# Designs tried in a protein design chat: VHH binders against Probable flap endonuclease 1 homolog. Part 21

Target 1, 350 residues: Probable flap endonuclease 1 homolog, of Danio rerio (Zebrafish) (Brachydanio rerio) (b0uxl7)
Amino acid sequence: MGITKLAHLIHFDAPASMRSKEIGDYSGKIIALDTSIVVNQFRSALPGHLKLSPLAGLFYRTLAFLEHDIKPVFVLDGKPPHQKRAVLEKRAQSTGWSSSQSPNTGSAFNQECLRLLHLMGVPCIKAPGEAEALCAHLAKIGTVNAVASEDMDTLAFGGTVLLRQLNAKRDSEITEYSLPKLLEALQLKYEEFVDLCILLGCDYCDKIGGLGPSRALKLIKEHHTIEGVMEHVNRKTHPIPLNWQYKDARKLFFETPKIDDPVLAWSEPDEEGLVQFLCKEKPLKEERVRGRMKKFREMLLKRRKQREVNMQMGQTRQSRLEDFFPATRKRRAESAAVKESSGRKQFKIK
Below, E stands for the ipSAE of ESMFold2; O stands for the ipSAE of OpenDDE; V2 stands for 0.75 times the mean of E and O plus 0.25 times the DockQ between their complexes.

## First folded at step 10 (VHH; framework vhh_4orz_3)

Design r3 (from n1 with S31N; at its last look DockQ between E and O 0.30; V2 from the best seeds 0.00; counts 0 for: pae O 5.7 > 2)
Fold by OpenDDE, look of step 10:
Structure r3 (fold): chain B 350 residues (1-350), chain A 118 residues (1-118)
Amino acid sequence: as target 1 above (350 residues)
Amino acid sequence: EVQLVESGGGLVQAGGSLRLFCAASGFTFSNYEMAWLRQAPGKRREWVALIYWGGDTDYADSVKDRFTISRDNAKNTVSLQMNSLKPEDTAIYFCARYEYEEGDWDYWGQGTQVTVSS
């Protein structure tokens, strides 16, 4: 899903754009998340007919972020672009999820996600279109520090920082991608990079047949645009798709999501509201929800205490550093009393 | 430490019955959904039956109306009654715990072998 083989290309051709990080590195950071991606992580493991609600997963995952002092911003999908319709249909066919899940069921679930996130006291924004596009935009303009996603198209949408494998697991290594460093390492402009992504394969159009990542990169470096590439590829070995919609895909990547300035606010979770929703309306056991909330509060308390200790230690270190850097004794400028011996030589004017 | 110990497997003729047992320890058993999984030779592990904390049950289509999952919270046990067994049911059967934080089965035992002869 997303840009095919982009991660592979980056690993080999632009490793300097990647960094290994830990979840602790993102303490105090605002991170945008595509809600659908997060929820789908909990759907994929089990048959969809099971009453194991992915909302429970979203609940636990969100608390885990907050416990690490991450400030999550969840983004919900809006209306999918027409360019993605073919991919969505193919996915529906492959997953046996009949696309016949009425547009209404997706909407209903999104409303449940919104309600959950509201009760959890975390901001949730509805995108006008693709959530990833909005996440990327929020990162680009500096409203958020990073986007957490498994989809590499975040970079194609212009997201400045992408975090992969942010799953709040203690032992999980996070891979951070920097778009600026990626562009530098590849020696590409952003526009060229988008064209590269389209050549690699995206969800919005077909791709040139038989064109591998290395060759695609080389061609973009040489010809700078898809149009330039098309003029120089051997059409027998690299067939160009009929009615190739690469221009529409390009436009989609460059399009800025139109949203009002989001007011991002975080508040304390409403435990009673969560119990009502997850346990009375949904089949989650109350003891589990309350138990997890208790654990959450305990973790916050521990963090607070640790911060207090660290502040005290920092003050002691600053005081010790002041003790170690003796105030350079202002050298008392010895006021050399230059005794101006005013020898009044009385020049007798003859 | 979380432990799941399966038992009750064996050799049975087609059309026969077996009852599998799982003993759980190291966690609050009554708070968890429990499942039976199976893995046949050369095949991927598949979900067979699930019992929710409230006692509701779900089954894979392949075992529906033949298998019955049950639990005893007082004894920390899960059982799988298997009736009308078929050669296709031959597999190692695992008792598994579902964890919402993981979105998956986070613990399972060593499994118990079920062999159905034609």
Scores: ipSAE 0.685, ipTM 0.882, lowest interface PAE 0.8, mean pLDDT 88
Fold by ESMFold2, look of step 10:
Structure r3 (fold): chain B 350 residues (1-350), chain A 118 residues (1-118)
Amino acid sequence: as target 1 above (350 residues)
Amino acid sequence: EVQLVESGGGLVQAGGSLRLFCAASGFTFSNYEMAWLRQAPGKRREWVALIYWGGDTDYADSVKDRFTISRDNAKNTVSLQMNSLKPEDTAIYFCARYEYEEGDWDYWGQGTQVTVSS
């Protein structure tokens, strides 16, 4: 998941930078999503012979976000940086295969994702390099409110708000990370935080051996830079990689993606186009897709009617009892209790 | 109320044949991909055969050319013809429904035991 042990370090050393959230907290928000993270959730749960499932999964997940009044912006990976290719090649030599490469990440699949999201009326942007870097940049410049990803390197790229486990599943627990609060809690400048992330382990270079999260944080607080840390570690206990490319990794995290400002617009999904693409050209059942679209339109209509009623009467809070009992949270808990069916599978993603 | 009920399991000698059935109810059966999965003692549940809503099929390599999945949309049934059975085919066999929105199997039957003796 990008920077190794970063989530652990934040949990123990900067818990104030984390918040537990519900999907309803993001109503009206613009959220950038790394498309590969979404697609891979559907690939890792599949037999290898259900080729349509990643594309179908993207369709259904996008509808769920729109139903929650989230404005998604999907970002596709471009060419991986040479720093990452070197590390992946070294790891592949050790293990015999790359665990992150999928045929559903090629140019043809990216074109299918672009076509799907266009038909759904949702922006999709191909990054010049890593999708995470562009997502972080969009958050940093205020174009989006948050980045949804499982990859912690979003924070190292300067992403101001990271959401993990934004997947619209029932009883999903969303974790919100704030980079400003993280830097404050750790008492680090952003540049020092990037060097800390490199010491913890990243996809763009090797790491100093035997250096745990607590020790790495202490060393960065004391010496401020990787260069300072190298002058003060016992090289027998903590061997330093020869020809260590930490400066190239640092440059990558600081680099602004070279892309024009995107024009972001959301429009109603093109149901007839979606049926043509997913059901006529691909083998999804038309009745299933149209039924799901009907549910989607009904939910949007209900929301529109409720907003019209609120505007006619002016929004006012009701009696004190309604403020005292959080009906939305209570209804979710009651719905889960009423639907006491044993789960089909254990959750494998954490 | 989705229900999947497997039947047809039993004890059979190696080299023999067996046919499993799955009765489906509580949903529009003809709209869904259906599958047979199996779980041997101490093993993870594994996918065996898949039939798409349109009738196309796919098989795990371990059962290819020995097993045949089929469906009858008029009777809401899925069946698995198992030929040339081997002791390693011994498992509980489950009928399952695939849900693209979950990216996974969302409903299972209780399973039927198949035991293949040497």
Scores: ipSAE 0.495, ipTM 0.799, lowest interface PAE 1.9, mean pLDDT 82
ESMFold2 (binder alone), look of step 10: mean pLDDT 84; pTM 0.841
ESMFold2, look of step 11: ipSAE 0.413; ipTM 0.754
ESMFold2 (binder alone), look of step 11: mean pLDDT 83; pTM 0.833
OpenDDE, look of step 11: ipSAE 0.020; ipTM 0.393

Design r4 (from n1 with L50F; at its last look DockQ between E and O 0.68; V2 from the best seeds 0.00; counts 0 for: pae E 2.1 > 2)
Fold by ESMFold2, look of step 10:
Structure r4 (fold): chain B 350 residues (1-350), chain A 118 residues (1-118)
Amino acid sequence: as target 1 above (350 residues)
Amino acid sequence: EVQLVESGGGLVQAGGSLRLFCAASGFTFSSYEMAWLRQAPGKRREWVAFIYWGGDTDYADSVKDRFTISRDNAKNTVSLQMNSLKPEDTAIYFCARYEYEEGDWDYWGQGTQVTVSS
């Protein structure tokens, strides 16, 4: 779920806020992830009989992130806000689907995710509400460098950097979105951007009918608020929902999660604990888990060796450039500053 | 290099039986879940039968009670016994390996054609 049409709007009206990235650009970076988004990718690929796949997928994906020197912070959903449950129930009634199955499985499954990530030495935090809101908050206050999610509402929650398609493949096409650059390109204040997102469609209320991205953007730029937009639209062509709860949706996007800023730490995975959990209590094959852990340890050694090589090359390159090309050094410092604000720096290791 | 080679396909009369075989190499076969998938003309590829590394099996509703998947870990083979064949079973059948890290099938062969005449 998420803000519908936002990716389309950004692609056409604010392309400067997007960058294509490689997973290696995030070496040393702290990245918050909505756990549900990650595990759901493994749930939809199952016959209904592969009960272990979402948990196993989380295990393997986390190892891949750690191999790339990413410091992941997984966030679990708490209780969904009543606004979202009401919208989902209304949509389910119109389509004949029910949303009630997820919470029961989700609670038991969340405990398994917590245990898994604890054994992997990776922080896992249960949000008081939506995980995306906490992820966005952690990025906004600088606790994490970015949020990895497929859900565009991260930007509406104030998440400063959103990564889509961070799937840990070496040649993945990761799209990085910058909220500051987005606001600048659209010439909007954050509060106006939130109202735009509500007009585009969100999970927390209905939307004005027949309103496309271009018209929604134009109206917000002209009238600044949903209230102003409502005063100026033709209600026959753009019907307004009865008892429209847009103020509640706006309030949710502005809300600061009620949680202290966490102190984050990463430790070595507990291989024996992982084998006990995944292979003895769950039906993963021990040989596969131990083989993957061996590969993981080999990758960590390879990363250390490559970092040592990069330190040698960086020192040599830095000295030569500074000595012979002062103008190049100035332009390079400007480029490095851009990379630091958007991702990894070529000369730093975290 | 992972290799999956299907065989045993052919033309068979409706109501008949056919047994497919899959030879696996390039990986520790006994540690992986395996499946048979099929793709009928004009249809998307669908799973048919699944076998866990420990031997438990599962089947798509359309083939349950007619098809039996089995494995021989000593020979690195997966078999699919197909009984009471119908024309709608006509498809290319693929042997596939499930990979939890991908959350999907990561390898399958070129397939073997099964044609059921009416």
Scores: ipSAE 0.460, ipTM 0.770, lowest interface PAE 2.1, mean pLDDT 82
Fold by OpenDDE, look of step 10:
Structure r4 (fold): chain B 350 residues (1-350), chain A 118 residues (1-118)
Amino acid sequence: as target 1 above (350 residues)
Amino acid sequence: EVQLVESGGGLVQAGGSLRLFCAASGFTFSSYEMAWLRQAPGKRREWVAFIYWGGDTDYADSVKDRFTISRDNAKNTVSLQMNSLKPEDTAIYFCARYEYEEGDWDYWGQGTQVTVSS
C-alpha cells in the first residue's frame, strides 16, 4: 500500500517531479526491485490456492527486463519491523492469506525465488528489514539507477528515482518520479517530506483523522514538523490518534539499512537448471521454458547486431561530420618576409 | 491470430445441466493453461475453473463439485460440464487463456450466455 494518496498529491501539487518514459529509456540501467512486489503482481490475477507458482511470472518478467538491456537487482524482504505488524495482520485478514507465512526471510518461497534468480544469473540481495528501504538506499547512494515499485514509500525512504508501471510490456507507460525534483516542487526538505508522508498515512502508524493531502501539505509548509502540526490542528475536527507512533515511523524512514557492500553481477541464465527447477520440480511445461529461452537468445542477438550497425553508422556520421567540417585550413599566414634592407650607412667617422 | 470461440450456452432450469465448449486457434494450445470465467449482470468477471497444461484442475468454491473443466489438446478445445445449475450461475461464460508474461488472461472469446431459471 505504501503512502496513502501520495501519488495523487504529487500529480496535483508537484507534476514537474513526474516524467512519462518508455522501457527503452532504461537500457543499460541498473534497477532495484522489491521481489515481493513483483511476485504479488502475478498473484493478484489468480486465486491464491492455485498451484500455479508466481515463480513462473518472475521468470518471464526477469527475461523481459534483460531483453531490454535492463540490469535488475532483486531485493528480498528481511524481518519486518514491529511497526508494520498491524498492517500485515489486517492484510492477511482481508486477503484470506494466512499471515502464517511468517515473513521470515527463510520462507520456502523466498528460497525458491533466490534459486530462480540465481539460475537466471541476476543478483539478489536480502534486506535486513523492508526491501523497499534497501532499494531506496541503493538508489540514494548510486549503486542502482532507479527503483521499480508500485509503492510510493520508496520516496519516503529516500529513493532518488522511482519507476511505476515497469512491467516490461511494450505499450506500457512508465512514470518516473524524482525525489529531488519533488522536494524542490513542494518546497520541502526531506525531513519535512517524511513527516508529510506520515500525515498522509503510512504502513507504520496511524494518521490524523480527516486530514486530507492538500491540508497536510499546507500544515507541513507552515509548521515544518508533525509536532508543529499537532499544536495547530483542531483536535475536535482532526483527532490525533491515541499513542500515536509517528516518531517510530519517522525513525524507520530515516534508518539506513545495514548491509555489506553488495557485489552485483549478471551472468547468462542456466537453461538446464531452469528446466530442472521450473519443469521437473514445478508444473511448468518444458517446451515453454525452452521456447522462451530461445526467444531470449534471439532477442539478444538481434540487439547485438543493431548495436553493431549503429556503431558503424556513428562512425560513418563522424567521418561525414569530419568531411562536412573541413578542418579550417589554418591560413598559412604568409610571413611577409619584410626584407629589412639593413642599409649599412657606413658613417665615415671624420 | 489467437481466437477463442465459446459455445453451448442456453436456457436451463434449476438443477439442470449444460456443457460449454471453447474452440481455440492461432496458438500452441497444448502449451497454455486455460480457464472459464463468468460475468453476471452488474457484477465483476470472476474466475470459475482452471485447467493446467498437464490436465490438473482447480475450481472456485462456488462451483466446486458441480462443474468439471476438461481439455482436448488434439482438437484444441476446452469444455465445462456444468451440473446442478443454480440461478446464481446465470452469467456470460468466457473461455480464457492465461499468459505468464502478462500475468493475466490475455485472450478470451465473445462468451456464451447461460441462463438458469428458478
Scores: ipSAE 0.473, ipTM 0.785, lowest interface PAE 1.2, mean pLDDT 86
ESMFold2 (binder alone), look of step 10: mean pLDDT 84; pTM 0.838

Design r5 (from n1 with Y32W; at its last look DockQ between E and O 0.58; V2 from the best seeds 0.00; counts 0 for: pae E 4.1 > 2)
Fold by OpenDDE, look of step 10:
Structure r5 (fold): chain B 350 residues (1-350), chain A 118 residues (1-118)
Amino acid sequence: as target 1 above (350 residues)
Amino acid sequence: EVQLVESGGGLVQAGGSLRLFCAASGFTFSSWEMAWLRQAPGKRREWVALIYWGGDTDYADSVKDRFTISRDNAKNTVSLQMNSLKPEDTAIYFCARYEYEEGDWDYWGQGTQVTVSS
């Protein structure tokens, strides 16, 4: 899903754009998340008919982020672009999820996610279109520090920082991608990079047949645009799709989501509201919800205490550093009393 | 420490019955969803049956109407009654706990071998 083989290309051709990180590195950071991606992580493991609500997963995952002092911003999908319709239909066919889940069921679930996130005291924004596009935009303009996603199209949308494998697991290695470093390493402009992504394969149009990542990169470096590439590819070995919608895909990547300036605010979770929703309206055991909330509060308390200790230690280190850097004794400028011997030589004017 | 110990496996003829047991310890058993999984030789582990904390049950299509999962919260046990066994049911059967934070089975035992002869 997303840009096909982009991760592979980056690993081989632009490793300098990637960094291994830990979840602790993102303490105090604002991170945008596509809610659908997060929820789908919990859906994919079990048959969809099971009453194991992905909302519970979202609940636990969100608390885990907050426990690490991450400030999550969840983004919900809006209306999918018409360019993605073909991909969505194919996915529906392959997963046996009849696309016939009424547009209404997706909407209802989104409302449940919104309610949950509200009760958890974390901001949630509805995108006008693709959530990933909005996440990327928020990162681009500096409203958020990074986007957490498994989809590489975040980079194609212009997201400056992408975090993969941010799953709040203690032992999970996070891979951070930097778009600026990627562009530098590949020696591409952003526009060229988007064209590369389209050549690699995206969700919004077909791709040139038989064109591998290495060759695609080479061609973009040489010809700078898809149009240039099309003029130089052997059409027998690399057939160009009929009615190729690459221009529409390109436009979609360049389009800026139109949203009002989001007010991002975080508040304390409403435990009673969460119990009502997850346990009375949904089939989650109340003891588990309350137990997890208790653990959450304990973790916050521990963090607070640790910060206090660190501040005290920092003050002691600063005081010790002041003790170690003896105030350079102001050299008492010995006021050399230059005795101006005013020898009044009385020049007798003859 | 969370522990799950499976028992009750064995050799049975096609059309026969077995009852598997799982003893759980190290967690508040009554608050957790429990499942049976199985792994046949050369195949991936698959979900077989699930029992929710409230007592509701779900089954894989392959075992529906033949298998029955149950739990005893007082004894911290999960059971799987397997009727009308088929050679295709031959596998190692695992008792597993579902963890919402992981979105997956987080603990399972060593398993118990079930062999159904033709």
Scores: ipSAE 0.641, ipTM 0.865, lowest interface PAE 0.8, mean pLDDT 88
Fold by ESMFold2, look of step 10:
Order: sequence, then C-alpha cells, then structure tokens
Structure r5 (fold): chain B 350 residues (1-350), chain A 118 residues (1-118)
Amino acid sequence: as target 1 above (350 residues)
Amino acid sequence: EVQLVESGGGLVQAGGSLRLFCAASGFTFSSWEMAWLRQAPGKRREWVALIYWGGDTDYADSVKDRFTISRDNAKNTVSLQMNSLKPEDTAIYFCARYEYEEGDWDYWGQGTQVTVSS
C-alpha cells in the first residue's frame, strides 16, 4: 500500500524536504484528504464490524479541522486501476493470503460518508480512480494547498505538499513533505523521481530485486530512467522481472485524473440533519452531538471576533505599512493569509 | 479534570472470579464509550471489553463468554465481571474512555493488578 522505503530515503538523503508541523500551522489552508485513510485511523482499538465508530470519528475529526480553520476536501476512491489489481493478485498468490473486505470501505459506507460530509457542509468528491491521484492533482494545480495522507504515493502522483499524521490527537506530530524541495535536494526531475519510486517498489508493478534506496537513487541520478538503469545493473544480483510493466506504472503516475474542476464551498453544518442521521438513524448519543456542535459554534464565534479585532489592527498598521513599505506589505499579507484559504488576499474580509 | 479510578484487583486461583470497578468523574459519563484494557508483563496494552453509551457491548475473542462489562450511569461506574479466570489473564487492567476525535483512548486510570495463580 505504498512506495517501499521512500520515507527512509527522504529522511536520510533529503531531510530539508520534510518539516515537523503543528495543526495550527494550517489555519486558512485547503487540504485534500483521502477519506479511506482518515476513516482507517479510527479502527486501531475497536472492532471493525461496528460501522458507527468510523463514521462518528469522521464527524468529530472534521469538526476539529474546521475549528482549526482548515478547509477540508474529502476524496473517495473510485475504481482501482488494473495495474494495482494485477500486483495484488500476484502477491496474494505468493503469500496465500485471502483478502477480506472491511465493512467500512464498501459502496454503502461511501454513501454514508457522502451524506455525512454534505450535512457538515464540507466538499466530498468521488475520484474516477485512486483518491490519492486526485488529491495530488488538486494540489498540483493549486486547488488545494496540501494533501493529508499516510501514503507516500501522493508524492509520486505529483502532490506538491504531503502531510502525514494530520489529526487532532494531542501527541501527534505532523510531518510535512515538500515535493519541490525533495526534487531540489535529490537533484532530480519529477519524471526521474517517479522512476525512482518505481525502483523502490510500488503497488502498480513488480520491482528489480535487491536494490536498496541508496543504490536506486545513485542509479537514477547517473542514468535518469528505468531503461538506463536496466542497461547498467548486474542482472544476476539484481534480477529484472519478466515482462516488467514499469511503463504502465509510470503512465499511471503521470496521468491527469479525468474530472471536471470541482466547485469547492464550505457552509455551516446542518445540526438538525446531523442529529437525524447520526442519532436517530445511527446510535450516536444526541447529547454528545449537540454538545459538540455547541462547542464548535462557540469556537467559531470566538474566531470571528478575534478576526474582526485582527482586521482592525491590521488595517490600521498594515495600511500604513502598505503606504510606506510595499515590499514588506507583500510578506506581511502572506503571513496574515495563513488564517484564510489560499487565494486572493483581501484588505477587508467579512 | 477527567479521572478514572480502578479497583477490585487482587490474587485469585485459576477458575475463580473477580469483579473490577472503575469510578469516573469530570465528564458526562452517560454519553461516552468506555472500555477495559489490560497489559500483561512484557506485552503491549490490549483491548478487552467495550461498552457503548447505549449499553451495547463487545469483547475480545480471548475473553468472550467469560467476562461481562457493564455500566451504572447513576453511579458513573464501569464494571468488569471476570469468571473462569486463567493464568494468562494475569495483567494490569485499565479503565479507559474512547475519544472518536482522536481515534484512540484519551484517558485511562493507573490500573489495578489481577494475578491468577495456577
């Protein structure tokens, strides 16, 4: 379920491309999330056969994001690509494992996620294929500022900023990966990086045997492509898979998802609709939902009042700075925009 | 401040029974999922039994039909009735509260020792 050893390679060969972050650093940011990865975070201690736990978790987590002034965009998986199915079939045959379906990933569960997120006023988009590919695309074209995922494939799909461990947990540390800084640190073009990821191991084709991260990186830097690497490896110690479908994997990473530009809008949650869905149709306690919604509204009101105070102070002093120091105005305006979504900076906002 | 205080642990012979209690304070107890966890020597802490706010229960396979979790919302307590105890049930038992927002246990007590002699 990801590119083998990529995180290790980045840690040792490109540490400047990663940063430890706090959730408050993402105030005002639009973040695309793979819904299945978010939902799976709620299964660690509870039995997976109880559907309410993951859906309730998604509800509470989404409110926490909104309280931190994060604008989430949830993405659901579509049909998995045939390249992934072929690799999974080969791995299942070689290991003897019998794949079983989680009750929290079926079509009916996805429809419940859509209904929940609609009631919460948060965009939810069904990808034509892998959710990670669409998330990465949205970041690449600037529709979102970052992708929250545990899957390093996001970087290979061209996602410009990957956030791992984005959650509301008290002790969690968020790791931010920058693809531009990664490519710069490794001195690779994006296309070379994709071939490196394939050499490290991915879910869409087999890999050359016996290549560790350091050797794979060295070979790509010297020879630039998988084709060049194949011409220069000792095939006895590094066997090349028969009928190796690396070109199909490469094509998948380069392909732009077929989807219309989404219209992204966030609105206030529909509390009565949420109570009907989560408490009347599902067994979540109404007092918990209403109490949490009250907390949310109080925090939102506090944020609006603080923003009004900041805008008055900002307009007074930043208007003076804008008149006197135009270059400083640009940098100051960017720091002030951390509390808003990416986009045009406003002199006055709400 | 959320507090969970376990009691009722002790020494018991194999085949015997114990009842554990957890006193909860600092939150609206009746609205929360509660659980018992345990940690055997040299092992990771593991989930044992769960009780939902509405009274539904779920159990780890290793304790099913031997342990019964219950709650008393009037007294803000969670109980674990442990029957047919085995030496492998020896562990420190923790009462815990589940926080959906974190996707994890957010509070647990200091634990109570249960030792089952063979």
Scores: ipSAE 0.229, ipTM 0.619, lowest interface PAE 4.1, mean pLDDT 81
ESMFold2 (binder alone), look of step 10: mean pLDDT 84; pTM 0.842

Design r6 (from n1 with Y98W; at its last look DockQ between E and O 0.60; V2 from the best seeds 0.00; counts 0 for: pae E 2.4 > 2)
Fold by ESMFold2, look of step 10:
Structure r6 (fold): chain B 350 residues (1-350), chain A 118 residues (1-118)
Amino acid sequence: as target 1 above (350 residues)
Amino acid sequence: EVQLVESGGGLVQAGGSLRLFCAASGFTFSSYEMAWLRQAPGKRREWVALIYWGGDTDYADSVKDRFTISRDNAKNTVSLQMNSLKPEDTAIYFCARWEYEEGDWDYWGQGTQVTVSS
């Protein structure tokens, strides 16, 4: 679930905030990922009852990101907010359906993800609340360059760059969303955008009945706040929910996650530790893991050699390009803190 | 290159049996989960039976206790014994390789037709 119809609204009312991208465009970038989004992609695949499928999927996906020179930061959910727990409890009372869906989604599974990612040398952070909120915050303060998620909530939490469909599948097309360009195109302040998202529908409260995306946008542009919208809608055609908890939802989107500044570092995967965990304790075939690790090391070596060749060629060409397109590279830590304002990136040519 | 070749299909009367075979080549067969899928006319391809590299099996509810998947790692083959066949089992049957990195089947063969008449 997420903010309903937001992607549709952006497509029609703010297309300049969207761009199609290739995975190679993110070489050298630090990308925060909501771990549950990656895990759920593999849990939804047939067969979803395989004991190891989501964990094995996370392992292989992470190697693919590292092969593309992406620096992933995985974020795990903490305690869900009471607003969402109340919605889940109400659903459980009505349907009898458990809020948990799979044995691979509990706290024990999160500990297995932590162990896996530690062995892979990739940062994994447990959020105090929703992982999406922390991912968005990390992008907002410049600690990461983008958030990879399928959940449009990332934008409402203030995530400055959202990547949908960031994966290594052959036919995937990545869509990059820029929050600054979105706000500019809609001519909204961030606070007005959050209220718009609540009107469109979110998991943290009910919404005004009968209010479509175009009308919601018009009303926010005219009246600026949910309070202003409520004063001006026809209550017969657009019923207001009784005891509507929109203020609690708004507070949740504005809340800064309570977390210490993370120290992010990427190190070489521990192959022997991975074999012990995935093959001896779990049922993955050792030959497959070792073969994939060999491919990974060969790909990294090949990239290093190609970069040495490109540096030699680029040093000569770079002098000519500096006449037309001067390039300055900051230190890596400062570059990681800088948010890209658009999806366009100039690549080094030959 | 990876190749999967299905055989053993045919026409059989309801209540009868067939055994399907899949010959695999071009990869380390013993390291992969393998499956049989099927596609009936006008329907989507559906999963039927799965065998883990270590020999454990899993089945769709519609075929459980009637179908048996097995593998022979020495011969690089997967087979599907189908008993008590019903007209609803009529489909093209495909042998497929599971790929965890994709979360999907990354190779399958051309399929073998199974037709069950009454």
Scores: ipSAE 0.400, ipTM 0.727, lowest interface PAE 2.4, mean pLDDT 82
Fold by OpenDDE, look of step 10:
Structure r6 (fold): chain B 350 residues (1-350), chain A 118 residues (1-118)
Amino acid sequence: as target 1 above (350 residues)
Amino acid sequence: EVQLVESGGGLVQAGGSLRLFCAASGFTFSSYEMAWLRQAPGKRREWVALIYWGGDTDYADSVKDRFTISRDNAKNTVSLQMNSLKPEDTAIYFCARWEYEEGDWDYWGQGTQVTVSS
């Protein structure tokens, strides 16, 4: 979901903006994650009525990130914008998830996520609106290095780096998108790119009928704005939606989330707190939680040892390089003692 | 190595009963949630029944009150008692393990064929 066919457009028209990466490439990086995306990945695999707690998935995923020396920042959704209401209603109808899950249940689950992440020692921020917008903003201002999301909206919100398929699986290939490289490759300004995204289809408004990605790109390149495009499209073949809310969608993409400067801190997980929450209050088996925590500690220890070894090897390499690059012996400038023979010619003044 | 071996499938008349068995090995069976999945010809694999490590159970609406999932942790087995079978229950049935790290069913066997004749 998100910007429809944007990934396809990028693959064909801007492949230079994409890179294949491994999870190891993000060691030491701060990555913002939309919590809903992570949780929904677990929900999608199971019927919604199953008691298999998505919190367990969040627990395991978070540990996996930490084991790779990733510093995760989780962002929770706030109040959805009114523009997204229609899409949310449609989704609720299609998934049989009665939108009647009381705004209260979503809130309760968010609180559980917050509690879990707190016990795990991982920072969590509540967005004023869309989590993706805040994630994108954090990346834009350099508070985080990248956004991990399956939603291409991150780019439309101005996220500088988007990571797709960051699922902490050993064999998973991560696709990294660079917004700056994308804009360069498409030869678009950011404002033009946002208009392109709206033309492709977003969650916040309708789209022009029959306008494919290639044509949309061409039109934006030629006319630079949706308004310009509307003046030049054949309205018979490409009907413009009645009361098209493209301006509101545009405004939403440009809006900066208002948050206080987040204090991002990572700490050691509280295992006893996690056992209390996940095993006593939730139906996870204590043995599994403790076993996974043990594994986590072992992995951290291994990483520490490996770093120590690498540092020692680096020192030995530096010492060897110093041995190989003999200090260029400062050529002793032979001070040529120019014996100034001061021949005192006594000019006899006659 | 994780192994799941299904058995007990066969041909049965509508209204009849079958009991499926799954033997698990290669992991701490008592710590995992186990499920039965099924795949009918030309259809996607669907979830049928789940048993949690604590013994609680869930069922798909299509099999509710007809099927019963159970487990024996001492024998590392999970079973599916199927009563009041319908032609619509015709499928290959798979025993599957749930893995939270994967967020999916990470292992299943070769399956056992269940055919319900009208």
Scores: ipSAE 0.723, ipTM 0.891, lowest interface PAE 0.7, mean pLDDT 88
ESMFold2 (binder alone), look of step 10: mean pLDDT 84; pTM 0.838

